# Designs tried in a protein design chat: miniprotein binders against b1l550. Part 30

Target 1, 279 residues: b1l550
Amino acid sequence: MRLPEELLERARDIHSEAPSHRIKLDRVGSFGLKVPVEFKGFLLLAEADVWVSLPEGRRGVDLSRQVEAIYELSNPPKDPFSLCREAAISLLEKLNYADSSGVSIRFDAPLQDGESLKYYGVEISSIASDEIINKIRVEILGMTACPCTAELIRAYKSSEIAATHTQRSLGILEVSTKAEHPDPDKLASIIERAMSSPLRTYTKRPDEGGLVIRSLSNARLAEDVVREMIHLFLEEFGHLPEDTHILAAVRSMESVHMHDIYAERSFSLDEIRKEISSH

## First folded at step 21 (miniprotein)

Design lj2
Fold by ESMFold2, look of step 21:
Structure lj2 (fold): chain B 279 residues (1-279), chain A 96 residues (1-96)
Amino acid sequence: as target 1 above (279 residues)
Amino acid sequence: MSPEYRKLLLEAFKLIREAMKLLREGNPEEALRLLEKAFELAQRAFELAEDDPFTRLALWLMAQIRELQAEAYKKLGDKERAKELKEEARELEEKM
């Protein structure tokens, strides 16, 4: 049973009180909200998190204002980058006791693959304070072929045709910048081009055998996939602000092992350019 | 995603915006009229959805419409109908 509405007028506003322990909180909000978005002509159901900072002198956050703010901005559906930025700004304005706000929006992005669609993971964020910091993470599966096993088989048999194990590998690019979010399709393309071969949905051309043959011809260490991702990222996005932070990583779900192989590098644009130019 | 699916959903979203304004203005009867049309459009879009992301969005929107209809019936004093609509919304979300 629902309680009578008239009781709301008699109850204390607990959220506006001072807390018993005056401790600042960094993120207080609503997580796992479902919101509609429009991404490159597609209408999609995304998942959103919204939060604000909470000063030591305030007991609670106005949670209903958070939910209302993002839903008011989500109809009509709009691109997730605008929704993310506008909601973060609106939260900070509407909950004026907070010194920062944040919004994250997650969805599976459709990517045309021949006549079919394939999907890759996208999470975008905007964190507002005196400035806005934009973050994007893309994750896409590709195929890798192990060069170590390929070399062993070549040396053992003196075979001109290398054989090795192949596996799905998850490539990750994460970018934090004061500029606009990078295009997630370009980030996904960078990841796929760094792999031994992309994973494709069924098209009439090429077949699965061709993908395996190409992956064997392009066998790569997880470490070199990460290095190639960085190289391609710099070529495409080297124009971003120098304090832009990037994480490039690969998790290889090795078919012959019970455990994954993982490689990663994080850096700022300033840092990596100095590193490369020192050679 | 078909052009018809997209058109149906965008029209449903528009009717939802209009219904929400009517609810704020204290006109739940007219809001219900718009919400029934919005539900029909979302249901037609659901029938056209041929991929999981499009099915999930259509079902989610149908559930949101049922929640708004429940709010409208609550404003009319029909608590039993409001409860039925909230349960239907939950059932739609389970199908997602």
Scores: ipSAE 0.750, ipTM 0.925, lowest interface PAE 0.8, mean pLDDT 87
Fold by OpenDDE base, fold request of step 22:
Structure lj2 (fold): chain B 279 residues (1-279), chain A 96 residues (1-96)
Amino acid sequence: as target 1 above (279 residues)
Amino acid sequence: MSPEYRKLLLEAFKLIREAMKLLREGNPEEALRLLEKAFELAQRAFELAEDDPFTRLALWLMAQIRELQAEAYKKLGDKERAKELKEEARELEEKM
């Protein structure tokens, strides 16, 4: 039943009322919206979060307007980078009581792996206030080979390529910048290159053997992977603003232990440059 | 993603935009004609989907079209058909 329009006119706008407690909220919004995007020629269904700040004098946010704002911008489907930025700005324009807004879009990004597609996790965000901050998080699985076990076996059997255990490792790069969003495929490539080897969706036996041998020849600790990710990131993205913030992390799903190994470093470009220059 | 899949979905999205405009303008009958065509395109795209993400998008779009059709029928006073279409939309969403 649509309530008669006459009843709507009589209804108080609850959202515009004064709250019982005059407290500002940082984020109020709708999480887990489904929105279509176009990512590098792929049409995908993404999950989106949209939010705004709520001033102390307002009881609630008009959530319907938030949803409308992102859906208006999502048809036709567009790149998630522009969608995030434009939606964040549009939220501030439509919800003029808010001093900040944010949009986050999550999806599995397709990556060509021979004749097949593999996927990596992407979260693209924009936060609008007096400035716009763009954030991107990339997660991709790779393979690591343990150098410690390799060294033990080498010491025991005197082989050039020592056998070692291998495991899946999740690499994470998160970048927050006032510049444009970094290319997630480049970030994914950095992560894969920092690991012992990439994962493949399908391998023939000779290809599998080659992949394993490559991994064994490039054995890396989780700590090595994180340091390598940072190094490669600085080479490719060192042109970003100095206040750009980065999280580099690895979670190694250990095959010989019931627990995972985790390593991370959080830094700004300014901080890490100073650190490297001091050596 | 096949070029045909892309073409079908983009055309469906276009028809949906036009249908939504017509619904706002108070022309549900013309909106329904466009939505029927959009559904056919989305269904063909679903059949051409090569991978799970593409299947999900097609199903989602089909569900959205059914919801818009339900809205149009509701504006026309056909509550029974609107209910059926909403249920079909729900069933499509459950397949996602």
Scores: ipSAE 0.566, ipTM 0.848, lowest interface PAE 0.8, mean pLDDT 89
Fold by OpenDDE base, fold request of step 22:
Structure lj2 (fold): chain B 279 residues (1-279), chain A 96 residues (1-96)
Amino acid sequence: as target 1 above (279 residues)
Amino acid sequence: MSPEYRKLLLEAFKLIREAMKLLREGNPEEALRLLEKAFELAQRAFELAEDDPFTRLALWLMAQIRELQAEAYKKLGDKERAKELKEEARELEEKM
């Protein structure tokens, strides 16, 4: 039974009513939407969150308009950076009672690894208000080798390449900026280069041996990896605005412990430059 | 991702946009014709998918097409066919 359209016109707009409690909400939206994107020539299905602020005098948000706003922009599929920014702006235009909006898009980004693809995690966000803030988070797995155990083994047995434990480590770079979103492949490359070695999807035995030897010859603490990530980030992205905020982090899934090792640094470009120049 | 996979999906997306326009204009019959073609293209893309992310996108698109077909049949007054197509859409989404 379709409700007659005439009944819709007579129904109270519940969303426009005054709330029982006059409290502003920061974020009201739809989370876990599926949206197609085109990322560097790849058509992918992403997960998206869309939201707006809600003023104290309005009971609810018209969620259907939010969903419509992002889907209108998603066909044909476009790059997730433009989709994120354009959808955030469109939300403010469509929902004029909101003073802020946001969009977040998550997917596994394909990265060429020889003849195969490997994937890394990406979250692209834009928040619109009086200004637009672009955020990107990249997560990629690499390999680390422990220098402490290597030194102990070297001291015990004279070897040019000391045996040590190796583990998978998750590297994280999160960047928030008023500039355009940094290239996630460049961020992923920084993380991989900061580790003892990258991971490979498929290795032949000789290639596997070479990868392990490289890791052992480039043993790094989690702390070393984070510092190297920051160093490499400054070399590649030091041109971003001074108020750009960065989180650099590593979670090492230690093979000799039941717990993970974690290291991080949060900073603005201004803060870290002052720190480095003081030495 | 093969060039053929990409081509098929982009053509399907185009047909979906056109079908959605026709549905808004009150032409569900012509919309259904385009959606049938779009489904065939998406199904072919699914068969060509080389990896899980590409399989998921094709399945999702097939499900979206079934939902739009269900909407069109509902506009035509065929509630039974609309219900069947919605169930097919759900089954496709569960495979994702």
Scores: ipSAE 0.571, ipTM 0.850, lowest interface PAE 0.8, mean pLDDT 90
Fold by ESMFold2, fold request of step 22:
Structure lj2 (fold): chain B 279 residues (1-279), chain A 96 residues (1-96)
Amino acid sequence: as target 1 above (279 residues)
Amino acid sequence: MSPEYRKLLLEAFKLIREAMKLLREGNPEEALRLLEKAFELAQRAFELAEDDPFTRLALWLMAQIRELQAEAYKKLGDKERAKELKEEARELEEKM
């Protein structure tokens, strides 16, 4: 049943009333919105979440104004970082009772992969209050080759035999900073360079052989991949504010095991520099 | 993503912006003329889409245009046509 518009306009504003229980809420919002974005010349359909804090004296959020804050900014399509930041600021302006706001935007980012495109996962966030905190998570698949099995095979036969098991591994970098979001393509590149080799969308037999040979020549434990991700991250992004927080992780879908292997390290830039300089 | 696909969608987005302004100004008949053109452009972009992400965006935009057309017909008092267009929007979203 669809109700007449006249009734909707006559209804009292339940959301501006005081609640029965005066308890502050940290995040009240609309999640799973579809928004267009333009990322590096590509037009993409992204998924967005928007939210605000809700003070103890306010019963509910003005839902239409909240959704309006991001949709007003989404045509023409713009880069998702600007959209994310600007929508978070607009939320605070439109919902002036809130102490903070947040916007997350998720999409699969295209990368050129020979004659085709491959995609990696991106989620960006901007959280606005008296300051803005920018967050980004990148996930990309690569290939790893086990160095332990490679060494056993070398020791068993001859030094000329190069063999080991290979598998798909998911690399993850998360960054939270007061600076602008790091470029997701650079984060994806760091992850891929830390792996034994990248994965390709369409692999012809000569290219497939080359990826396997590269993997065997660059065998790495999941732990090695995480450490290399951190090393490469510090080399490229060590200039970010000292309180920048990073998570580096790998989930390896091990071909010879019934289960996945997981390795992770989280740190702030000041923490990791102190750790490295103490050695 | 082909340059023609991108050009078609950007023009459709522009026509949608203009149509939304006309709807706010109380000009649903002119808005409908722009929305019909926008839908044609989005449909041509859908036919050119080479990868799933581009197909999904084109379908989503066609559904959005149908919702705006429904709003325009509602302002003109044609509730039956508005209902049909909302159902078409749902069908387009299911194809995504």
Scores: ipSAE 0.756, ipTM 0.927, lowest interface PAE 0.8, mean pLDDT 88
Fold by OpenDDE base, fold request of step 22:
Structure lj2 (fold): chain B 279 residues (1-279), chain A 96 residues (1-96)
Amino acid sequence: as target 1 above (279 residues)
Amino acid sequence: MSPEYRKLLLEAFKLIREAMKLLREGNPEEALRLLEKAFELAQRAFELAEDDPFTRLALWLMAQIRELQAEAYKKLGDKERAKELKEEARELEEKM
């Protein structure tokens, strides 16, 4: 029921009132919205978070306008990169009291795996203020083979390819840049290539054997995976602005131990270039 | 995702946009006609969905259409039908 305009005129605008405490808030918004997107020709349902900053002199944010802003931009469905940027900008335009805005869109991204689709996790974000910062986080599962156990087995039984235990590992690349969002499929590919082997949704038996053999031949510690991710990232995305920030991480769900192994490195492109050049 | 699935959903989205405009303009009757067509398209897309993400989107769209239909009937003064459609929307969302 839209309240009659007359009732709206009589009601106090609670959001525009002075707060009891004059404190700025960094983020106020709606989280867990469902929005349609078009990702590389796929129509998908994504989860979205939208927010703005709230100045110290304002009691609340007009949340309805936030929701309206993203939904207006979501029909027809568009690519999530443009949706994030455009929605973040639109939020600032619609909510002129905000000095910053943000949009985050999360979904499982389809990736062609032969004739089938596999999925990886993606979160695409844009934060708008005096500048726009674009962020993308990619998570994809791969497989790692332990080089330590492989070495032990090699020492015990002479073999060209030593048997070792394998585990699923979650690789993570997060990129924050003033440039356009990096291609998440390329990021996913970097993660997969940094591991001992990718995972397949469906393996025919011969393909499974080949995958395992490849993994055994490319045994890597979690630390090795992170370093390889960084190396491959620099090769593919070294052209990004020097102030681009990267998080490379892996969480290995170890098969021999009950605990996970985790490794990460956070860096800017300028920082890592200096580090590499110093060796 | 099949080309037909995509086509059906995009057409449904178009009809929804038009229906929403009509609702804002105070023409709920014509909005309902478009929404019914949109629902049929979304339902057909649901039947053609090849994987869970595509099924989920189709169900979501069907639910959204039912909510918009409920809004239209509410504007027409048919509160009972609006309530039924909202319940149908909820049931569709629960299947997601």
Scores: ipSAE 0.570, ipTM 0.849, lowest interface PAE 0.8, mean pLDDT 89

Design lj2
Fold by ESMFold2, fold request of step 22:
Structure lj2 (fold): chain B 279 residues (1-279), chain A 96 residues (1-96)
Amino acid sequence: as target 1 above (279 residues)
Amino acid sequence: MSPEYRKLLLEAFKLIREAMKLLREGNPEEALRLLEKAFELAQRAFELAEDDPFTRLALWLMAQIRELQAEAYKKLGDKERAKELKEEARELEEKM
């Protein structure tokens, strides 16, 4: 059923009214929008969320204007960092009752993997108010090998045989900063290098053997994968503002356990520098 | 992603921008001409798609073009054609 459009002329503007309960809202918006982006020469369909803050005296947001703010900027397709920042600024301009806005853009980022592509998860956000806070989350699968089992096997026979269980592990880096977004490929590289070996979309027998040997030679606890991620992050991104916030985490689907292992550390650059310098 | 796939889609995006401007200016007939060209380019890119992400983008763009064509036909008073095009857009989105 389609209602007559003439009713729009007689209807109240519900969104501009005061609400019955004068409670401010932190995020009100349109979530799950499809937008095209250009990422490192690839044209991709991303999923976007757009929102603004809503003051206690305003009943609703102009949702059509939110959608307009990002779609107007999405053709021609542009890099998701510029789209994110520009849309967040446009939201504040178009919805002037808000004191903050945000845009989040999610896609699977292509990464060259021999003759094929593999993909890792990226979420890019910009939150605008008096300033802009840039956030990026990267998730990529890799392999981990258990060092405890490896040591038991070595000690069992005083053997030169290297063996342990291996499993897929999801590595996570999330960065919130006033600086520009870190390059997601560099974050993905940090995660993969912290693990025992990368995962491949297609592996021939010689390459598969190399991955297994690499993983066995680089066995790490999930806790130490997180520590290595932090170490590598500080080497590459330690120059970011001191109030930059990082979350580093690993979820490991342990092959000999009925459940996942999870390790996580969140910190600011200021906090971690003081912690390291105290040892 | 092939270079031809990329070129076809960028050309389709350009025609879509031009068609949207024509719709705002009250010229739905010229907008439809551009949108038919844009759909042909997007459909060709769909045929060239090598991975699911490229297939998904091409299908999404084809659906967006059908939605814009439906808008143009509504401005021309052809509600039945607009309804057909919205259903085609829905079918394209379901393939994504």
Scores: ipSAE 0.764, ipTM 0.932, lowest interface PAE 0.7, mean pLDDT 88

